# Designs tried in a protein design chat: VHH binders against p91247. Part 22

Target 1, 277 residues: p91247
Amino acid sequence: MAVDMIVEPKWVVQNFGNIRILDASWTFKPKADVAEYKAKYYNKFGVGMNELKNPEYLAEHINGAAHFNFDIAYYPSEDERFTLYTPEEFSSYVKRLGVFNGDHLVIYGRGKDGGMAAASRAYWTFRYYGYTTVSVLNGGIEAFKLAQGVVQSDSKAEGIRCKDAIHFPIGEVCAAKGFKKKTDCDQAFAAKGIKVGDTVVISCGIGLSASAICLAAARSGIVAKLYNGGVHELAYKAPQHLNMRVTLLLHAITVLRCTYIHFTFLYAIVIKIERIV

## First folded at step 6 (VHH)

Design b56 (framework vhh_rezetamig_d1)
Fold by ESMFold2-Fast, scan of step 6:
Structure b56 (fold): chain B 277 residues (1-277), chain A 128 residues (1-128)
Amino acid sequence: as target 1 above (277 residues)
Amino acid sequence: QLQLQESGPGLVKPSETLSLTCTVSGGSISSGSYYWGWIRQPPGKGLEWIGHIYYSGSTYYNPSLENRVTISVDTSKNQFSLKLSSVTAADTAVYYCAARSSFVITYEDLLQSGYDYRGQGTLVTVSS
């Protein structure tokens, strides 16, 4: 689907619920030492996101916007400040910003000329990696505020986002005489876009159906996390930044579609970002 | 702008290996921007994902087909290929090559929403 390369502040305000917004603000500083950066931050995006926070973004950003931080999205090399990661590594970073394939991304900057230089670099970077549904907000955060757009001063919008619930009936993996053949179960997961190596969170009202789906998923090579409390308990323990819409039916369970997520249920929900090793 | 085109024999004998090639134009496999994949549709049935490959050689196969499937890339020709061994009548289908952005991949429906580009398809019949 084609999107406009440049979108206006009023359009962004009107379409706020249907877009993913990224703040591309970058504060000039001397180039980091290459060896030191690589030891601490190279391909360690969770660490970078925790330690390399941008002061301007933290002080003020468009409500709901995650920070596309140039000090994280790129790495310093001997010859240049903004060296490009592999597509797999770049995808790992932007998934942590809550970007899903197919989102209409709107990127903005701030300051001189509405931050168009920074926003345009980020736009080009997404296009370079093959992400086509991306736009630049004309005039940046300043123009957005003049259009009466909402801004905030915390980092609540950063982080892992779960979007959509996949309704997965137990009948997709079970029949009257037990589990279906592995090949049939494999195909049922594949039809929902779930692959070997994927991580899914599975829940149901009583936990029994979810247990069967977890077994079928494990047999298919899928990393499945069972939530014993069912949909109701998952909903109230989920972080506020998770966009979750879960519904439990008598004949179905819910599989959550998430950007990088690993739940640890130790008296409280702890979300850990998986490390690349 | 990116275009994919399947090529290969339309008839394969039972027990033989089905071999198809996809030619990519308007973009480069070595750019790393896409996963390159194969899907098929048997007569009267839905789409079935076969697998995909990244330009580095990393492969992801449908578990039901993984013992018979090999997908490979030839960056010098800007092509990628499918080999499906030990074919039977059940392998009769229209085969499509496809491309999916490598940028952000999560739990997507690969059968209908996960592919950004797709070839026109080629019918492969398994019979003597």
Scores: ipSAE 0.000, ipTM 0.124, lowest interface PAE 18.5, mean pLDDT 74

Design b57 (framework vhh_rezetamig_d1)
Fold by ESMFold2-Fast, scan of step 6:
Structure b57 (fold): chain B 277 residues (1-277), chain A 128 residues (1-128)
Amino acid sequence: as target 1 above (277 residues)
Amino acid sequence: QLQLQESGPGLVKPSETLSLTCTVSGGSISSGSYYWGWIRQPPGKGLEWIGHIYWSGSTYYNPSLENRVTISVDTSKNQFSLKLSSVTAADTAVYYCAARSGFVITYEDLLQSGYDYRGQGTLVTVSS
């Protein structure tokens, strides 16, 4: 897909929901101590996203925009302020921002000159890593507001919505002496709307059932991520109109407590991951 | 334009290690953010993804093959290579090297979009 390098505010308003928007705002500060930064934040993006929050982004950003934070996307080295991560490490960070391969990314800035310097830096960083469907919003958040674009004021970024949890008993994939035949397991997943290539998160109270269901799902060609490790209290709170907000990496999940989380080790909850908007 | 070419022995004995090299021309392995991969097609069957590697050395392998597979890059020669150990007759296939735009590539991304470039393929027969 060909995309324009620069997109206008009116175009962004008209195509809102069909693009992924990133806020590239950055506030000048003295270069961080290299050793301290490496110990606390280097390639530890969950920690960075929690602790290195940008006040301007938190106060105001385009509705649904995630923050492409220069203090996280780059690291300080002895020679450079903004040292580039490996492509895999960079991909790990931007995946947490809800960026998927093929998304039309629109990057914006704010302040002096519409924040074009910051937005352009982020643009060229994505291009350096091979991402081609990326644009800069001309004039930044200020121009976007003049075009009647919607902004918000909070710390919440757009993520992946989990609409419905699938109740999945271990007996769907296991029989008295082990796993059911692959064909039977394939049919069990298909009956629940889960197909080859789908990504699912599997969780249960004690981890045993979830582990077995993950093995059966992997055998059926389903990409299964096990949310385990002795965490019994991860749950989703009713009513069903509430959405679970997640990044693609589990340590950045926003989890709602469920009033009925005390079910047996004979079932797991399977959540099919779908992108929000 | 980017071009990929497989090379290596066309015959490998059972229990030995299959070794293939892919030579990249028209672009540098280290200059772009590509994933460099291997796929194969056994006679009369569909394509099977083996694995891929970033120029930095980060690897992703098909779980069914991961204990036997090593993919490596040699940026000085603009090449990447596949080693598949303990081969059997089931490993007889046409082997392709391939390249994909290197952004946010996971196994699920490959299932959805495939590779952007592919070599012509090389037949590897595993026999006595």
Scores: ipSAE 0.006, ipTM 0.293, lowest interface PAE 9.8, mean pLDDT 73

Design b58 (framework vhh_rezetamig_d1)
Fold by ESMFold2-Fast, scan of step 6:
Structure b58 (fold): chain B 277 residues (1-277), chain A 128 residues (1-128)
Amino acid sequence: as target 1 above (277 residues)
Amino acid sequence: QLQLQESGPGLVKPSETLSLTCTVSGGSISSGSYYWGWIRQPPGKGLEWIGHIYHSGSTYYNPSLENRVTISVDTSKNQFSLKLSSVTAADTAVYYCAARSGFVITYEDLLQSGYDYRGQGTLVTVSS
């Protein structure tokens, strides 16, 4: 699926429900102190998203657009202002922005020259990491508004509310003859950061592997809840209408909805419920 | 257009290391456009993802196999390889090399979405 590198505002308005939009607005500031940045923000995307908010994005952005914040997506080093993270670290950030494989990603900017410099930098960053279905919105938010595009103001943006879904293969707790020894299962859960007293929600496409993992977790003293129904309802509800627990489940379900059934049958997704301050 | 071709021995003895190579044609590993992976299918069972690698050398492995698996790239030969150590009869399977265009956000995303290109597969039997 080839996509145009540059898309026009009218096209974006007409295809709004079929694209993922990112706001690449960045406000110039002096380069941050390298040591201070590393201590506070390096690879700490939840902290960055909570503390390094962009006032222009919050005041006005294209309806539904997430902010691709240069102060978070890159880090300062001795030689560079915008040093690139590893693919794993970058993936951790953009997943929080709702970017998934296969999305037609449209990036825009604002201000001087329609923000084309900022939007283009973000474009080439995604291409560097192997994302090919990405476009730049010609003329930025200003041109989009002239084409009757809808913008919004949102001062209620939230940081990360949970751990990313933990991938948990049934083979971690089961062998050909049944469940592994309790000590082996305890080690498997501990390796994923799950311990006695933790509360987890376990889900998979049809509940089969999740049921076994739930039973092994219960034997290890982990409070586990199996979720294997209502997936359609959750997927079709606006996230703003859901509580934190349902949002955690929606994240796991979103991963599962890219169904290659051949892989799903052997695996479950585990979400650890954490207290967020 | 991309073509992927597996090569390596069809028979491996228990406890030895299984070594397979994938030769890529019609595209370049160094271009950064793809994640390069290995999947397998044991007789009478479903597909199992083994792992994948990006041109930078970043690797992602199936947690069930990660202590036995190494995937590497050789950009000079436009090849990538799989080494699976300490094999048993349970490792008998048809092995496929594969490529996925686009952005791999997480291991979980890859498990659900699959690959765009595959080789024809090569049968590896583990037996004495």
Scores: ipSAE 0.000, ipTM 0.217, lowest interface PAE 13.6, mean pLDDT 72

Design b59 (framework vhh_rezetamig_d1)
Fold by ESMFold2-Fast, scan of step 6:
Structure b59 (fold): chain B 277 residues (1-277), chain A 128 residues (1-128)
Amino acid sequence: as target 1 above (277 residues)
Amino acid sequence: QLQLQESGPGLVKPSETLSLTCTVSGGSISSGSYYWGWIRQPPGKGLEWIGHIYYRGSTYYNPSLENRVTISVDTSKNQFSLKLSSVTAADTAVYYCAARSGFVITYEDLLQSGYDYRGQGTLVTVSS
């Protein structure tokens, strides 16, 4: 899919549920000591995301936006402030931000000139790694607010939470020779509180069972979004980031609350999306 | 123009190690632009991703094959290779080497987005 290089605030508001948004805000600091940075943060994105938080992002960002933090996405070397990681390491970081191939990614900044310098740097970094469906939000968060876009603050939040996960084994929708009858699948979803018109995010440890459950859900009229195998890795390494990724995947004005998420063999994790006003 | 060519024995005995090499021409493995991978297609079945490697040594393997698979690179020869140990008749397939430029490479991404370049394939039969 071809996308415009620059998108306008009104377009972003109108397409909010169909795009992935990144905040590229960066605050100038003296260059970090190379050896100290490498010992503590190099290729340790969970540590970086926990410790290198940006106060401007925490105080205000576009609803659902993850922070593409220059202090994490790049590393300092003797000759450069913003040295590029390998494609694998870069992809490992941005997966934690909920970015996957094929997403229409919209990057924004803030402050002087709408943050176009920071947003453009992030844009060209994604293009360098071969990501083609990426745009810059013209005028940044300031212009977005003027277009009546919704922003949020995490500065006083206890953290992002999602509604209770539903453990859904593949045997609820499959028999020995394939999918169960639609009526049987409808009943299986209804028994878990999932009905026609609901939106769910489906994931499992290796992705296979989730694909079948997603297809059965679609047949039952349930709006199902498949979250791939990257979620199980985050659950083991950094459980707190899993809820953030679910929120980002949806790009909706939705507050989620979860008490527990567990990955088991032959089970899918189904997260029901509830709007909390 | 990047080109990939598989080479290796077409017949392997059960319990032995299947060994294939992919020769890359028209581009350098050490350029850093690609992930280098292996996929296979058993007779009458769909494509199965085996794994891939980045030239600096990072490897990603299909979990169902992980305990039997090793992929390695030889930048001096501009080649990468596959070793699959303890083979059975179920490992009989056409094996392809492949290259993919791109971002966020996962098992699901590879199934959805495909490969930029692929060899012509080589049939490997596991039989006594």
Scores: ipSAE 0.000, ipTM 0.215, lowest interface PAE 12.1, mean pLDDT 73

Design b60 (framework vhh_rezetamig_d1)
Fold by ESMFold2-Fast, scan of step 6:
Structure b60 (fold): chain B 277 residues (1-277), chain A 128 residues (1-128)
Amino acid sequence: as target 1 above (277 residues)
Amino acid sequence: QLQLQESGPGLVKPSETLSLTCTVSGGSISSGSYYWGWIRQPPGKGLEWIGHIYYSGDTYYNPSLENRVTISVDTSKNQFSLKLSSVTAADTAVYYCAARSGFVITYEDLLQSGYDYRGQGTLVTVSS
């Protein structure tokens, strides 16, 4: 119910699967031009998340952590570098980070004094908007590593990325009369590198096309799991014991907002799960 | 108390653009407290989400309709509007405007009475 305002690195390591982690790292740079920022990024969070990536976050972050990017979460105004959005606009942004009502949110920083200044700013921003189950990780990513916590790098971690997700149209397994012949479906999966015995997770952002593709995959001997919560929810509700490839894929989909993965009413995303070797 | 009312033509010819307007009363669109949306229900079928807009102008569309649909806001008139181009008989439906606030977990929830407010609906028939 109630959560501690400050949590220790060992506690975070022990509770990793039961919390949502945000990296509040911010790189100091000259204040952006207000008019240019508003034209490009104001309340355009998808554009901001694609274009305003933080190099420190990309080089190293706590495994599974999304980036709460100050250059996106706030906007520059004439009088203030970090101007607050409306509650609805802020909710729209943090939903894209996989933050849902009721999650125990843990925010961390890095660098000088463990990044406590940046992490605390993010903490009070969430409290300002009425989010109550939020904590700061004491000592930041540095203390977390000393406690044997797992970190990742998008450049060094060779796991599945957005480009490895398969965009699968429902029309490849269905026609006006229902499902296509098993042999036609077998060929459609084989054409995309999916074989008998493979394990896939199938999801869609809207509609129910994923359920039909899942059924066709099962008929073709493919081990298929349907996820109806949408791709962005999967990463944050998945258990701690998922293998590293699954964790990296879920991270890439939810945190990086992959441009290679888009939802259409007649399409699903098929994610092939591969063994780590 | 917030109220929404649809207005527009009840009959549209195939290949033309359907234009509907929603008039908001009891609150201001520019307040920023709501997502403003359009949903429709074809005769004998379930609800279909068309799209929504926030007061800033940011839009989210049903991908099956996104090449034909435009949603816009006129804060000076306290209205928001739908344009659906290249209509066919399949676009015949009761069209509703709707509003939602707060965290939205899934778009399926919006279709299944996830909206806080909804207009009474307007029947649009596409016929020659």
Scores: ipSAE 0.000, ipTM 0.131, lowest interface PAE 14.7, mean pLDDT 72

Design b61 (framework vhh_rezetamig_d1)
Fold by ESMFold2-Fast, scan of step 6:
Structure b61 (fold): chain B 277 residues (1-277), chain A 128 residues (1-128)
Amino acid sequence: as target 1 above (277 residues)
Amino acid sequence: QLQLQESGPGLVKPSETLSLTCTVSGGSISSGSYYWGWIRQPPGKGLEWIGHIYYSGNTYYNPSLENRVTISVDTSKNQFSLKLSSVTAADTAVYYCAARSGFVITYEDLLQSGYDYRGQGTLVTVSS
């Protein structure tokens, strides 16, 4: 099947249900240590996709687009930043992104020059591996939005939006003799914009501080859900109340914030969940 | 270099499963250099691609046949196999096993460009 090398935003909007879209956004970071990367991520795409998330993609991408993450699709070697996998290994990764033989694949980027450099690298990588039904979206996500294309955020899941995380020290609700009085705890939550009837998710790396804050919140009439360990455990405990996108969002927020600020054992992260109509 | 040889029953009854094995010699099936495939030619018709497999087990099937086709690999025997279920007289053909260089290949490329190596072919007749 022959496809145009470059497709326009209006064409993508009109053909949205008949194409597979990939976001090729990449954020510069120092080259990873080769031995460390290979031990953790080499040919372990499920682990890479779980741990190596891109903040720009999570914040905004074309509706339904999967992320073609350069930190996963390539691996660092002694001589190169972006070393190519074997065809079989590459196929294993892109199949996880929902790309199969015969799909018309459309790749886009973002930022300077519409992200054409990143999108073009991804395009030529697919062509190198023999995938020919691939196109680049001219002008990237910015041009797509100007053409009234639909974008989404992983922070908004089926009418539920998570507010920015609130740093909540255990000392706000506990003192030497245990929990503070209910009125003091009520004031602490109110000072953070949390009130009776609100729903919050409370997390910390090991769950100890989060557990105490969750009890104090429940006493104050706040609907508190404890994230203690893997997102899989939270979803198991409340499977009928959590959709997959909310689960993925909670996991992404935990990974991003706890990994970047891995010295947060003295406080919990509180996320207020708001229903959007 | 590589030699491929088909084996299996030359006669299969209608509604049964057609099973063929390809034995690879002169090279290892565990080599990352090749995709291992099956193609067939019905009497008086052109070649039809059935599917291919990489030694890891990753498979690609012709969409027209995919609900009836299973291809598997046995690295310990240096072999790969085809199973085609619910056969009819229309499945009567010369079946070839084949090898192609290890690049990701689109469905269209597989239909048009062929393979680097092929077996001699084995006639399979679907009849009572």
Scores: ipSAE 0.000, ipTM 0.161, lowest interface PAE 13.5, mean pLDDT 73

Design b62 (framework vhh_rezetamig_d1)
Fold by ESMFold2-Fast, scan of step 6:
Structure b62 (fold): chain B 277 residues (1-277), chain A 128 residues (1-128)
Amino acid sequence: as target 1 above (277 residues)
Amino acid sequence: QLQLQESGPGLVKPSETLSLTCTVSGGSISSGSYYWGWIRQPPGKGLEWIGHIYYSGRTYYNPSLENRVTISVDTSKNQFSLKLSSVTAADTAVYYCAARSGFVITYEDLLQSGYDYRGQGTLVTVSS
């Protein structure tokens, strides 16, 4: 589907769960030595992401946004500062940021003019590689905060994503005396868009709450699969293949895309599987 | 606008190599906008992905076929080709060349999203 080239902060806040957000902030630095860059970082995105962290992004970014780092997404050549990788190499980098085909990608910047120069460069880079469902956040992170958007300070946001993940507290299905009545649990799942016959993957930080929610879901006729490792283990073991890992684990044909998730001991993340064959 | 056309022998003997060429018109393989692939449909069965190539020469193959498949590209002729070695009767199928425009992240994305353009298909029979 066609998307607007420019989206407003209020729209981004309202559609937060349905978009993938990238921070395109770049701090001006002297051009890197070409030979040194090629030896250390050229097409070595894992190394680049570990060593070339951007201090402005780390200090503050839109909640869940990965950093589209110009010092990684492009390489220096003798003729220019921002030389384009091949589409395959570029795809290798952006998959590490949790960008997948079909995502509505929203790119933002910060600082002078709302960071529109940096955000627009990233926008045209994605369009150059054939990505069409991409937008720029008007006014950047500053305008987003004025619209009451949530920001965070944590390097852990980068690459850890589960799109359409449902935050499911254990208290939705359990009370002081054990499980709630089936009808109450049925209503809790229905309120989250989960119904009889659906297939879901359930995960949590420690594994305990997910087990209870999985049992309640099974009682409600939901085909529930438990992932004991939690999102943190998925990100640690296969950060660049999170969606593929979920698909392979479940033997499912189609799964929901992944975005950044926050989780605790007292709740689980539920991923609904669509188009099971 | 973009059109793909398969060409090659319709009959291949068992144990020999099946060779097909796809000619691209209305667009350039070297543009970098497309992944170029091969899929097949055996009689009475569903579509099976064989593999794809990017204009850089990088290939991705179906694991069940990877030991027998080679896909190559010739940017000067705006063509790409398939070689499938050691064929058996099970390789009898309609073979399609195909193109996926845009952004491709993983093998799974290509399988699930399908191809944006496809040739008309060519029947290849493996028989002595």
Scores: ipSAE 0.000, ipTM 0.230, lowest interface PAE 12.0, mean pLDDT 74

Design b63 (framework vhh_rezetamig_d1)
Fold by ESMFold2-Fast, scan of step 6:
Structure b63 (fold): chain B 277 residues (1-277), chain A 128 residues (1-128)
Amino acid sequence: as target 1 above (277 residues)
Amino acid sequence: QLQLQESGPGLVKPSETLSLTCTVSGGSISSGSYYWGWIRQPPGKGLEWIGHIYYSGSTYYNPSLENRVTISVDTSKNQFSLKLSSVTAADTAVYYCAARSGWVETYEDLLQSGYDYRGQGTLVTVSS
């Protein structure tokens, strides 16, 4: 599928649910010490994403946008500030940002000239690695706000989201007076591709709806694991709290295929894990 | 729809260079819509990814083969090619050219999800 190289703010607002958005904001700073950077951050994207936060992104970004952080996407070398990773390493980083094959990726910047310099650098970096369905948002976040686009002011939308995650509303398993009959719950899980013997991890921001869904899944013979910390904390702390086999599967899903999703009190996120035979 | 066709010698002597060409029809390499790759299957074994190329010349090689592999593209002929140097009997396999739509994923993802299109395959025997 061909996409326009430059997309307009109104188009982005109208197509918000059909695109993946990256914030390419970068704040100029002195070049990092090469040896120190390599020891702490080289090819350690989880550490970089935790420690190398960008203040402008944290203060304001397009709703749902992940940060394509130049201090992480590139590494300093003796002669170069923005040295390119191998294709496999770059892919590992951008998968953590929720960029998967087939996404229409829209990159934006901010500030002087609408941040077109930073956004264009990120655009050509994706093109260099062969990603073709990528566009730059004309005029950056400033133009997006003028077009009535929604922005947010925290890091909750940054991070880990599962491309294949199932949004599971509590109403699929609960009625006004309690749990639905087992047969109705069985059908709800089956309709989402979840069957007896499957292993799922169920997560939400506060744990309430996820707890009910987990109980219903257990009654239906589904191996369900509840995690109250959300997808962000699962990636960070999972080894301390889960069986090693499940922990390794969650790390694989998180590193390769997941980004952070906002949770509501009416929904939980279900991550289906294929059983090893 | 895309059609891919391998061509090249069926017999290569040990220590020589294996050269194969893939002719693409039903689509253009220069469109930028696909990664163009080579995979092989030794007798009685599973598929092994060799490498792939994007029309811009960006290449991705299997680390176990990268010192011997060169993949190149000729957009004017709508073809791409494989050269594998210093061949041994272990390089005997059916060789396939292949295409994958969209962006390159990790090596492990490529092994699991495969390519969208594949040629019919050509048997290459390495023997004196």
Scores: ipSAE 0.000, ipTM 0.267, lowest interface PAE 12.4, mean pLDDT 74

Design b64 (framework vhh_rezetamig_d1)
Fold by ESMFold2-Fast, scan of step 6:
Formats: sequence, structure tokens, C-alpha cells
Structure b64 (fold): chain B 277 residues (1-277), chain A 128 residues (1-128)
Amino acid sequence: as target 1 above (277 residues)
Amino acid sequence: QLQLQESGPGLVKPSETLSLTCTVSGGSISSGSYYWGWIRQPPGKGLEWIGHIYYSGSTYYNPSLENRVTISVDTSKNQFSLKLSSVTAADTAVYYCAARSGFVETYKDLLQSGYDYRGQGTLVTVSS
């Protein structure tokens, strides 16, 4: 699919539900120590996303935009400040930002000249890795606000967030001696608003807790889908489910939020799938 | 339009190195728009991904073949090549060179979403 290299703010406002938006804001700082960066952050994108937060992005970004953080997307080497990862490593990072094959990706910046330098750098980085359906938002977040686009402030959220997600502890369906009785599991699901015939997606970071909860849900007559890679794997394997959630976000801007959560062996996230007609 | 053409010997002896070249026309390897790959189909079996290369030289190989496979690119000739060492009768297959546009997350992207372009294929028989 052909896309324009440069898109206008009004077009972005009108097409919000059909695009993935990235904030490419970057704040100058002295080059990090190579050995220290490699030990702490190299190819450890979850750690980087948690610790290397950009204050301008957190204070204000386009609603739903993830941060394409130059301090994470590139690594410092002995010879240069912004060394490129391998394509597979880069893909691993941007998947965490909700970027998948076929998405129309729109990148923006902020500040001097609408942040076109930062946005253009990110644009050419995606093109370097073979991503072709990518555009730059002309004039950045400032022009977007002038076009009456919606922005948010988010000191917590980076990446994909699900406000309607159900936190489901394994202890609700398992006890010391194995699975609880079917009637107890039925009650646990009912207490969370999940009924026979519902379709749910169950995920956690490791998959162990999710596997047990998925089995209990199936026994209770709930149509359960298991994704060990969490929402990222769901987006890759079943884009229609992610698209339904994106559609929900459009109808309930500021109401429905999805947050990337670190999962433990004892917990899973259960997402009830509802289709907008 | 982009076109890919395989070239190389149709017969390779056991224990030798299989060497194939793909010539690209209608587009430039150095444009960065495509991942350039090799796939094969053994008689009576499905397609098997061998590996791919990006114009920068970054390579991704099938773990089952990685100890025997080398894929290289020559941007000056607009070609990319496959070398498969220590061949056996199990390496007998029709070999295709292929191109895929877009973002490649893992080798499974190539298996699940297919290829935008493929060559016509070349039969390679491993026999004495």
C-alpha cells in the first residue's frame, strides 16, 4: 500500500483510528558510557522503557502515541552516539510500541521547526529497516494541537494500555491441591463479569499462569485464547482483535487505556473481546 | 516491476557446497525496500525457509540450516547469493530466491505472510 511521506494535522485527526502514531521527541544529553549502557539497557527494551522515560513525552503527547525513544531505539558504541540494532532487535523494540506489519505509521516531533529533524530521523530509520508504510506529521504536535487534535499527559503510560483488562490471579482457579472445583471457578469468572459463551484473551509475560487460567476458562465454557507473548503476540497473530480494541479506543478516547504491564507467574491479564457493530 | 532470477548448477555432489545467485532487476537491492531471501521445496514436501539478508548485510538463517548456510549481497551487481555447505541427498529441492517488502519481525513473518516476489525456481539435485 502507497502512503504519503508527509501527512497534514487535519488528515491525522480524521484518520486517527486507521494509523499508529509515534512520538520521536529526544532531549540532548551527554553520550552514555558504552560499557554501562550495554550492561543495563542493550537489547533490554523493557528496562529501557521503564528507566529512560522522556519528560516531554510524559508531560504531553498525541493521544494514544507511543514514544520512539532515541535513547532506546539506538545504542551508543565506541564510534558513534546512535548505533543501529540488527533488524530483529529493532523489530523487538518497536513491537513493544505497537508497530506491526501493515500499519500506517505516523511519526511526529516537537519544538523547533515542528520537530521535523527528529521525526525525519525516525522516518529514515524505519525505511532503513524496510518499513514502507510510514509518514511524518507536518508541523509536529504543535500543529496537531492547532488542528484541534487531542493530546494527553501521562506520567505512567508508555506503550500499549488496556483499561478494561481484568487482572486474574491464578489463586482464583487453583489451590494447593490443584484446580478448584468447576463451580468455584465458574463463580470466580462470573464475579469478573465473564459468562458462558464469552470470548476472552488470556496473557501473561511468561505464560504459565495464563495457561492454567485458560484451561479453567475452557472448562467453564468460556471461549479462551492464550497468548504467551501478551498483547504483542495477539497483535501479531490476531490483528483483528487488536483492531477491535483500537476501534474501542476511538469511541472512548480517555476512557479506555491499555498499559504494558510486567507479569508474574501468579497473575495473568484477561481481556474480554467485544465487537463494535 | 521487480524480477528475480536464480542461476547456478543443477547438479551438486554430496559433501560439496551448493552455490546459487539471484539477479534482481526492476529495483535496487540498496533501496532498503526489501528483505532478500532463499526458500526451497524438497520433492513431496512443503516450502522451507533458508534465510534472508537485508542490503546492510544483516542475515537471518533457519536454525536447522544455520551451520551450513551463508547468504551474501553484492549491491554493485544487484545480486545476492546462497552457499549451502556439506550437501546431502536431503538438500535436493527446487530453490527459489524471493523478496519481501515491509517490516520483518522474525523469520516467521516470512513463513506466515509470504513473499511479494519469487524467482521461477531452479532444481538442484544432490547426486553422485
Scores: ipSAE 0.000, ipTM 0.254, lowest interface PAE 13.5, mean pLDDT 73

